# Ledger of designs, part 3: VH-VL binders against q869s5r1519to1633

Target 1, 115 residues: q869s5r1519to1633
Amino acid sequence: YILVAEDNDINIKVVVRQLEKLGYTAIVGINGLKALEIIGSFPICLILLDCQMPQMDGFTCSTILRQIEPTGQRIPIIAMTANDSKDRCFEVGMDDYLSKPVRVDRLQKTLSDWI

## First folded at step 1 (VH-VL)

Design c17 (framework fv_canakinumab)
Fold by ESMFold2-Fast, scan of step 1:
Structure c17 (fold): chain C 115 residues (1-115), chain A 121 residues (1-121), chain B 107 residues (1-107)
Amino acid sequence: as target 1 above (115 residues)
Amino acid sequence: QVQLVESGGGVVQPGRSLRLSCAASGFTFSSYGMNWVRQAPGKGLEWVAIIWYDGSNKYYADSVKGRFTISRDNSKNTLYLQMNGLRAEDTAVYYCARLYSGTYFWYFDLWGQGTLVTVSS
Amino acid sequence: EIVLTQSPDFQSVTPKEKVTITCRASQSIGSSLHWYQQKPDQSPKLLIKYASQSFSGVPSRFSGSGSGTDFTLTINSLEAEDAAAYYCHQYSDLPYTFGPGTKVDIK
């Protein structure tokens, strides 16, 4: 499964549809707390993580994940964010980023790089 | 108080159906994933199924796929397990268990007392 | 499916002795292993989470160690109240699985 952590309905629909076109199964968490629950409950091979979510934002979520993940099982975390915040994403343990709105060709390339 | 209470167990004939309920109280039920775990008499624990906080995602053990359905009603703070095509091997105490999905951890921190299902032939 | 195996199946131990229970996973699960205790006629309760972290309120005589495929639960000095079944549980991948259990009894 690919985890999509995103709270905006339009952004969810776009990314999930693109993942399905590429043959992946998506699972959606609408905030950081639900994203953490999903990672503990489903075999996630890659996370697409919105940096701006209510309650727990993507930066906080990424920091917590890196602290508690099993050794040898580092899940790629790909930020979905505006270009201006990309440097912060790497500081909190994210591996890459995609600019919003997500384009299918950029998504396909990113997935091929990390899984 | 924070608790889970199972109900709906009983004696049933092979091939019939039974629905279990798990009533949650003392916490925000809609914020937690929920699981069913069973234990045959004198045997160990066997994980049965999980359901997402909002009911959107479900997963089942191979032994029950196609026969059991997990569901929840967040407005009633209740978890359900619909069991169809019951077999003697389904005889067990059924526990509901809360997946602690707080800030840092994922584990079963709260369990109900269990409800016994006996499939008699 | 990740298969968990436990040894021994059964132990009868005198009070104050050290008890060691092992759990082996069929593939690496990092530290995504929890230990549960189930006393007779009671529901399971969490003892150790993520291989080595004690759950709140658990006596200090219980400790866990290990990573990858090999894990150990230790009871440093067995008390009468520790007579129970002990189960390892992996939370690394679906389906979630439990070990078959180790029953610890008092002589």
Scores: ipSAE 0.000, ipTM 0.518, lowest interface PAE 13.6, mean pLDDT 79

Design c18 (framework fv_canakinumab)
Fold by ESMFold2-Fast, scan of step 1:
Structure c18 (fold): chain C 115 residues (1-115), chain A 121 residues (1-121), chain B 107 residues (1-107)
Amino acid sequence: as target 1 above (115 residues)
Amino acid sequence: QVQLVESGGGVVQPGRSLRLSCAASGFTFSNYGMNWVRQAPGKGLEWVAIIWYDGSNKYYADSVKGRFTISRDNSKNTLYLQMNGLRAEDTAVYYCARGLWFGESTYFDYWGQGTLVTVSS
Amino acid sequence: EIVLTQSPDFQSVTPKEKVTITCRASQSIGSYLHWYQQKPDQSPKLLIKYASQSFSGVPSRFSGSGSGTDFTLTINSLEAEDAAAYYCHQSSDYPLTFGPGTKVDIK
């Protein structure tokens, strides 16, 4: 599964559709708490994480995910960001980034790099 | 908007018990991990305990482990600290502090005003 | 447990001067280091989270840096309202721990 942590319906639909076209199964967490619950319940191989969400932002969510993962079992976290926050994403343990709106060719390349 | 209000502090003799409460408002209490942090008069901050959003997991500082019990009542938006076997070194202002979603330890974004506990002989 | 040490214990600074406070961890804690400000008779307030991220509403003169074991809080140009105690806090592992604090006074 690929976890998509994103609260915006349009962004969710775009990314999920793209993942399905590339042959992946997506599961959506609409906020940080839901994303954490999904991680514990499904075999997630990669996380696409919106850096800006109401309640819990992606930076906070990434920090929690890094704290709860077992030693030696690091799941790639790819930031989804509108613009200039990529340096902050690496500081909280995110591995890469994708600019919004997400393009199929960029998504495919990123998935190839990390899966 | 977010408010945390501590109560239950007072003067107590060594070896006795005291229960602190923290009334939360302005957010969905049941979604957040909660903490107690204390500060002895004129001294620094010391983390005491954390409880996860649903009460399922708890961690304590070694100095209070086995004597203090953290608990919560999500139906009343209230956090508790049951303090047993109180010692002079437990004298401090006790702060209620909001942790993160789920209860994972991170920064403390909102703090209450604190309640003073004085343990004296 | 992870022990945090801060330097200096105390500093008295002229207004507009740069203030640097260091926090060192007894083992690597990544970026799981946060800074708080506590003014006399007040509760602590979050300044910087995850070593370098400014919390909402915090003046731009405050900045944080570092990773692993060595961390720094900088106040680029001290204002009178910055006279306070400053604490670092690690969230890498339980028990959570704070540094002993640094008191900053204005001359």
Scores: ipSAE 0.006, ipTM 0.547, lowest interface PAE 13.2, mean pLDDT 82

Design c19 (framework fv_canakinumab)
Fold by ESMFold2-Fast, scan of step 1:
Structure c19 (fold): chain C 115 residues (1-115), chain A 122 residues (1-122), chain B 107 residues (1-107)
Amino acid sequence: as target 1 above (115 residues)
Amino acid sequence: QVQLVESGGGVVQPGRSLRLSCAASGFTFSSYGMNWVRQAPGKGLEWVAIIWYDGSNKYYADSVKGRFTISRDNSKNTLYLQMNGLRAEDTAVYYCARYSLRFLEWSYMDVWGQGTLVTVSS
Amino acid sequence: EIVLTQSPDFQSVTPKEKVTITCRASQSIGSSLHWYQQKPDQSPKLLIKYASQSFSGVPSRFSGSGSGTDFTLTINSLEAEDAAAYYCHQSYSLPYTFGPGTKVDIK
């Protein structure tokens, strides 16, 4: 499964459809707490994470996820952001970034780099 | 009992160096990020620096960048702050504070030490 | 850096009155705002995390609200033990910053 942590319905629909077109199964967490709940329930191989979510923002969620992952079981975390926040995303433990709205060619390349 | 105890404060002249320590007990130190926060006499709180749980990532406030170095020794359950080029405006009580990352507690400072006073005077 | 401003700077309040402290951020920080209480000659203590979540052991008279740029800490019925300085803190981005503080005294 690929976890999509995103709160915007339009962005969710775009990313989920693109993932399914590329042969992946997506599961959606609409806030950081839901994302953490899903990680404990499903075998997640990669996370697409909004850098600003209700309840817990993407940067905080990413920092927490990096600290609680079992040693040797690092799940790639790819930031989704409307702004160019690349340096900040790397600083808080995110591995890569995608600009919103997500483009299928960029998504495919990113997935091929990390899984 | 979860506890943080600072030490190493004292009176120093401007331009000198001082090293602060923060001894952690009652929890798995290596699972938490740590912060240094200071408070000048009669003033508010000022964030100084953060270090990740494994020491791999460090950040500093602009006021201390290039002069202060945060570090940790997880085998000794101890956090450090090396302070170089001290200025009168660095006079403050320095607190170490635990940043809750690993136990699914959010990114806030939930445990604080009692503080250690650093006085920079001429 | 993200600048936090608090109002009021100081207030003297009669016991049992409602106290409202506001914190404003220079840019949107979602819910990444936390409130700390510091009594004279003591270390700060966490009261409210992520804008509205009470930290364990904190009396129910303390509550937080807000999101984005505007946040409020409320003490719905002030007790004598609540005389302290109150600070907001953002963890949205580095460098982390604190508000300048609000001092609450009992009349």
Scores: ipSAE 0.006, ipTM 0.563, lowest interface PAE 10.9, mean pLDDT 81

Design c20 (framework fv_canakinumab)
Fold by ESMFold2-Fast, scan of step 1:
Structure c20 (fold): chain C 115 residues (1-115), chain A 120 residues (1-120), chain B 107 residues (1-107)
Amino acid sequence: as target 1 above (115 residues)
Amino acid sequence: QVQLVESGGGVVQPGRSLRLSCAASGFTFSSYAMNWVRQAPGKGLEWVAIIWYDGSNKYYADSVKGRFTISRDNSKNTLYLQMNGLRAEDTAVYYCARGSQWLVYTFDYWGQGTLVTVSS
Amino acid sequence: EIVLTQSPDFQSVTPKEKVTITCRASQSIGSSLHWYQQKPDQSPKLLIKYASQSFSGVPSRFSGSGSGTDFTLTINSLEAEDAAAYYCHQTYSWPLTFGPGTKVDIK
């Protein structure tokens, strides 16, 4: 599974459709607490994390994930952020980023790099 | 203008309790995680605790776990640190620091600090 | 916990000279390393975030570089007001940790 941590319905539809076109199964966490619950319950291989989610600070989310991961099972965390503010959304434990609006070719490249 | 003003420091005996406050102004307090950082006399900086923007999540340094409690009141723009079971090694200037927004985490603004002295 | 070490402990520098301060992490922390300045009897102030990004209002003579385990803070031309302690800080893993500090004096 690929976890999409995003609270905007339109953004969710776009990213989920792109993932499905590429042959991946997406699961959506609409806030940080739901995202953490999903990670504990499903075999997540990569996380797409919206940096503007109000209920989860990227630092806190990434730090919690890195602390609770089983040894040797580091899950890639890819930030989804506005192009002009990518440096303001980079945070501890993040592996890569995707600029919004997310393009399918860039998404495919990023997934191939980390999965 | 971002402002953080600490209060509540003083001299206390070992084993006693003290409560620190930090009054915030000049920004939307409820949108930021907040931190306490301390500095013993003549020593370096030590992170103490963090609290999320809504108070739902908290994390502590191992040296204070089980003794200190961080809390906040977003309606009053105030951060608190309840310190129980105080020890001599807790003697320090305690700083309130604004620590995170979204995926970016840095201590971008600090208060003036309040001195806590634990002595027999 | 991640341990940060700084070098040198102390440096006395003549005005206008270049100052280099090094911070080493006990394990890789990516770019999650920040630099603070603390003048006597004052609160710390953020100088550089995420290894190389200057905080607003910070003079251009301050710059940061590095990634992984080795990081450097550079003051290109030291001014009198730069006499202070400088601390590195990591936000990669709990607990958050600071380096022990480097004291920079004029003269």
Scores: ipSAE 0.007, ipTM 0.572, lowest interface PAE 10.5, mean pLDDT 81

Design c21 (framework fv_canakinumab)
Fold by ESMFold2-Fast, scan of step 1:
Structure c21 (fold): chain C 115 residues (1-115), chain A 124 residues (1-124), chain B 107 residues (1-107)
Amino acid sequence: as target 1 above (115 residues)
Amino acid sequence: QVQLVESGGGVVQPGRSLRLSCAASGFTFSDYGMNWVRQAPGKGLEWVAIIWYDGSNKYYADSVKGRFTISRDNSKNTLYLQMNGLRAEDTAVYYCARDYFESSGWYEDAFDIWGQGTLVTVSS
Amino acid sequence: EIVLTQSPDFQSVTPKEKVTITCRASQSIGSSLHWYQQKPDQSPKLLIKYASQSFSGVPSRFSGSGSGTDFTLTINSLEAEDAAAYYCHQSDSYPYTFGPGTKVDIK
């Protein structure tokens, strides 16, 4: 499973479709709290994380996940964020980033690099 | 103004080579995947090849694999199609076409901008 | 490769009538199907993307529907300017493929 943490319905539809085209099964969390719940319930191999979400943003979500994950079991977290925010993504334990608006070709390359 | 302009078409004999160019203007060329699509006289559309925004990946129709090479020069905003070993069945109008881009989200794979086309005639 | 078929291959229609064009895929492509209009001696133009999303500036009389293997393009009330060939295109997997086209003429 690839977890997509994204709150915009249209963006969810598009990214899920692109992941399916690449042969992956996507599961969606509409905010950081839901994303953390899903991580505990499903075998997630990679997280695509929108940094700007209601209730719990992606930066907070990443920080909490890195605090609670078992040693040696680091799930790749790929930020979906504005260019201005990329340095902060690495500070909170994210492994890579996709600048918004996200490119399909860039998504494919990033997934190949981390899976 | 966003536009694509093809050039390089003409009449060639079978077995020869021809290079097509597509000049892009009015948008950031390096942000878009680009395609070649052809249409034989009186026939339908046939997809030929794609090149990703950074040139890192290329895919071809089975009918042209090993004979055609797609490439791009992002510094010149130009897409190319090198056609080798031309055959009569390669006779067609060749269009370059841009992958659609959704500014608030993911890129989409529809072709939103097309060039006017350039005619390639392979005659014996 | 994924093969697309279109029905009908030709249709002559009275002005103001409804036109329905069908595109069928040889395997499921989700919603990765796009529709194009090509008028004589012109380049194709994008009408509908991802099965049902209208492209910017396209008249509201054009609509798309479907998912999986069965897709339709509908023109609710045909205008003279709509006489053209219509093509479906799948972007689910490489190689990309087009349908053979449907030609719509005014009666």
Scores: ipSAE 0.013, ipTM 0.612, lowest interface PAE 7.7, mean pLDDT 84

Design c22 (framework fv_canakinumab)
Fold by ESMFold2-Fast, scan of step 1:
Structure c22 (fold): chain C 115 residues (1-115), chain A 121 residues (1-121), chain B 107 residues (1-107)
Amino acid sequence: as target 1 above (115 residues)
Amino acid sequence: QVQLVESGGGVVQPGRSLRLSCAASGFTFSSYGMNWVRQAPGKGLEWVAIIWYDGSDKYYADSVKGRFTISRDNSKNTLYLQMNGLRAEDTAVYYCAREDWYYESTGFDYWGQGTLVTVSS
Amino acid sequence: EIVLTQSPDFQSVTPKEKVTITCRASQSIGSYLHWYQQKPDQSPKLLIKYASQSFSGVPSRFSGSGSGTDFTLTINSLEAEDAAAYYCQQSYDLPYTFGPGTKVDIK
């Protein structure tokens, strides 16, 4: 599974469709709290994480994930963000970033780099 | 409704520079990637350069790397192509073309009318 | 880098005839292949995106198919206004590349 943590319905549809076209199975968390719940319930191999979500934003979610993950079980976290927040994404333990709107060829390249 | 209008073409001598502009209207310019595509007289289409919707990344065809610079001003809804070190082989109609990255790369959904660049001695 | 080839180079066809144009990629490009129509002295226009999805306003006689390395554009009943050059283009990887074009003319 690839986890898509994103609150915007249109952005969810775009990314899920792109993942399906590339042969991946997506599961969606509509906020940071749901993303954390999904990670505990499904075998997630990579997380696409919107940095700007309600209730628990992506920065907080990434920080919590990195704090609770067992040594040696690091799941790649790829930020989906505006350009001005990319430096902060790395500071909270995200591995890479994709600028929104997500371009399908950039998504494909990123997935091949981390999976 | 969606319009792209190129300008800045003309006749120029080899080795000189020329700057092309593409004025966009009828859509939110800052939400779209933009491309330059050229076509030499009687020939096919050749992709030249791309710039991301926010200007954060650019890529060029090998034939123009180091000589051409793509840029954009989202506050003016304008795309640019700075062409330096022009060669006879750069003679072509230059089109600006919009790429929809909001959903997926959809190909080039709208094109300008083109502007002719002739590099002649 | 990714090279596209088209066949045939040229077709001269009678009105109402079916026209088939093929595009072949030098490597697998999934479905990231788009088709354009360019009439004489006009800008190119998008016809088909992602191998098989019609762009808005495009007549139903145009259809696309294929994936991987082999793609086809079909005009199932040629009209006089379809006399044009047709180009395929890949968006799988940068640099983007176009096929050399296929010219369709009316007899």
Scores: ipSAE 0.007, ipTM 0.564, lowest interface PAE 11.0, mean pLDDT 83

Design c23 (framework fv_canakinumab)
Fold by ESMFold2-Fast, scan of step 1:
Structure c23 (fold): chain C 115 residues (1-115), chain A 122 residues (1-122), chain B 107 residues (1-107)
Amino acid sequence: as target 1 above (115 residues)
Amino acid sequence: QVQLVESGGGVVQPGRSLRLSCAASGFTFSSYGMNWVRQAPGKGLEWVAIIWYDGSNKYYADSVKGRFTISRDNSKNTLYLQMNGLRAEDTAVYYCARVEYDYLWGSEFDYWGQGTLVTVSS
Amino acid sequence: EIVLTQSPDFQSVTPKEKVTITCRASQSIGDSLHWYQQKPDQSPKLLIKYASQSFSGVPSRFSGSGSGTDFTLTINSLEAEDAAAYYCHQSNYLPFTFGPGTKVDIK
């Protein structure tokens, strides 16, 4: 599974459909708490985390996810962000980023690099 | 009335370049993705390239990747295909076709132009 | 890439008879299959989108069905103006691909 952490319903629909078109199965967490619940219930191999959305604080979410991860099991976290916010995302343990609007070719390459 | 009009086709020698244009009218061009599709004489349809509504995303068929570039100018309601390193196998009628903008690739080709013939021959 | 196959390659049909054209995908494409009609020296025209939805202005004798890997275009009662090549097209995966076409002729 690929976890999509995003609270905007339009952005959720877009990213989920792009993942399905590329042959991946997506599961959605609309906030940090739901994302944590999903990670405990499903075999997540990569997280797409929106750190730009005001309702979804990606920085806090990333920090908590890194703290609760089992030792030796690091799930890649890929930020979905504007150009000028990417440096902030890396500070909290995110591994890579995708600039918004997310392009399907860039998404495919990033997924291939990390899974 | 939705209209798409291709131009720029002609006879060129192998290895040369050609640029096709597709002039759009009758709809908000900037709201729609655009495609190029070609058809060799007596053959079937072959998809060539897509460009998203804002020009941010492009994808190409493997047969043209690295040689062809799709682009658009939304201020002029015009789609382009820059064709470099032309080969005899690129000989075809080239159609532009509209797809409703959808991040999700949702993507019938609802209106097509009349086509412009490109002949690559010595 | 998704390979689409069409059957038959060619069919010659008496006017008013029913025509059935099949399109098969090499893997599941959901309902993202579209059908086009192309008459000689003309551009293709959309007939059916998303397996079964008629495009505006298309005569009711044309219908589509199917999902996943198996799709059918039906012309319920062939008219003379229906002599054309028919192509299926999948938009579920990049690269987009077309079937090889089925040519329908009038006896």
Scores: ipSAE 0.000, ipTM 0.543, lowest interface PAE 11.8, mean pLDDT 82

Design c24 (framework fv_canakinumab)
Fold by ESMFold2-Fast, scan of step 1:
Structure c24 (fold): chain C 115 residues (1-115), chain A 122 residues (1-122), chain B 107 residues (1-107)
Amino acid sequence: as target 1 above (115 residues)
Amino acid sequence: QVQLVESGGGVVQPGRSLRLSCAASGFTFSSYGMNWVRQAPGKGLEWVAIIWYDGSNKYYADSVKGRFTISRDNSKNTLYLQMNGLRAEDTAVYYCAREIDYWTGDYYFDYWGQGTLVTVSS
Amino acid sequence: EIVLTQSPDFQSVTPKEKVTITCRASQSIGSSLHWYQQKPDQSPKLLIKYASQSFSGVPSRFSGSGSGTDFTLTINSLEAEDAAAYYCHQYSDLPYTFGPGTKVDIK
């Protein structure tokens, strides 16, 4: 499974459709709290994480994930960001970034690098 | 059937402005990214600008950055290119081109308009 | 920006002969390369997408190959209607760029 943590309905539809086209199965968390719940319940191999979400933003979510993850079970976290502000994402333990709206060719390359 | 029809071209003096329009029909316009591509007389294709399906992101070729503005009105199924500070080297046929359905994740220019000629001369 | 170069710039070909057009990218672009055909006084039309996939309705005599930096468009048996300019186009990164074009004419 690939977790998509994103609150915007249109952005969700785009990314999920792109993942399906590339042969992946997506699970959606509409905020950081739901994303954390899904990670504990499903075998997630990679997280696509919107940096700006209500309730718990992506930066807070990434920080919590890195603090609670079991030793040796580091899941790649790929930021989805509108600002091309990648330094902040790396500071909170994210591994890479994608600019929104996400392009399928960039998504494919990124998934190949981390899966 | 998919149709893209450009308009707004003409003869204009250097330093002036023109606004091009591209009227779209036969598809859900709001689901597609749109591009402007130009071709100077007897020359090759040059990419000019992109606007994403919802208008949230825009990108320009360095040759037009700061002078041209791409925009869209999804309620009218129309793409625009506002061209300011026109120069002789902007003389070209301007095409609008559809970037395939954003929802399917395919990215290529599957349909192009007929083009509109912009001539910048003194 | 990614620069695309094409060779040859012009080719005059006898009908039924094979035509080969090459496109080279200044850096690796995977398979993010499309080919367009433009006949005189007409708009460009998509021929080949993602280096090797034929677009709907395109005759089987057109094929594409390559990946990374080197790409080829082949017209297996040239027909009179194929006299046109051919452009490669990279979709790997913004700004999008086109090759300078290859003009194919009939002898």
Scores: ipSAE 0.006, ipTM 0.545, lowest interface PAE 10.8, mean pLDDT 81

Design c25 (framework fv_canakinumab)
Fold by ESMFold2-Fast, scan of step 1:
Structure c25 (fold): chain C 115 residues (1-115), chain A 125 residues (1-125), chain B 107 residues (1-107)
Amino acid sequence: as target 1 above (115 residues)
Amino acid sequence: QVQLVESGGGVVQPGRSLRLSCAASGFTFSSYGMNWVRQAPGKGLEWVAIIWYDGSNKYYADSVKGRFTISRDNSKNTLYLQMNGLRAEDTAVYYCAREVYEYDSTGYTYYFDYWGQGTLVTVSS
Amino acid sequence: EIVLTQSPDFQSVTPKEKVTITCRASQSIGSSLHWYQQKPDQSPKLLIKYASQSFSGVPSRFSGSGSGTDFTLTINSLEAEDAAAYYCHQSDSYPYTFGPGTKVDIK
């Protein structure tokens, strides 16, 4: 499963459809709290994480994820961010980023690098 | 109706401590980041600190790092600013401000939509 | 830190004239630039967010433009009630910073 942590309906539809077209199964967490719940319940191999969500932003979510992950195992966290805020999203252990709006070619390249 | 009411300001001697409070009402306090912004008499606005909706992320202006601590109690809908080692240069009206996260299919930003009335802190001997 | 510079620092304007206030950032901030109005003895109020979007209830004579490093606030026809200080604010990165302000008075 690829976890998509994103609260915007348009962004969710775009990313989920792109993932399905590339042959991946997506599961959506509409905020950071839901994302954490999903990680505990499903075998997630990669996280696409919106850096700034209502309730719990991607920065906070990423920090919590890195603290609770098992030693020797690391789920790749790929930030989804506006170009003007990408540096802000990297402070807490995110591995890579995708600019919004997400493009299929960039998504495919990024997934091939980390899966 | 969104309301933010600051309190705790007053006259204090250099080196002393003071704690400011901001009481929030009319919205789900626990869903919003909160900021402190100050303004010295006759001067412009200076950002002081931010705290995220759950209290986990905090950032400070260099001028207050190590002396001021921002905190919140979501069960009481209250934002705090603990000010230690006060200096004459800290004399200002202190505002609390609500931060909104806004986004669309192309990007996102943060801005301050509502501000409190401010509370005056005067540091003098 | 990102430094914001405003021009002019003071402007005295004839009623109904166009007012232009410029804010320049020391590095690119995309569109994370916002404008606030502060009247004497009052709290700041949001006018324009995300460089060019009007906040609800703000008169249509106020508009914003720009991206990257150069931003402009325009008041198309100054009214007496618009005499105030105007501040730009960037939220691209911490620490957040404000411009030094532009004071607009009526001639």
Scores: ipSAE 0.000, ipTM 0.555, lowest interface PAE 15.2, mean pLDDT 81

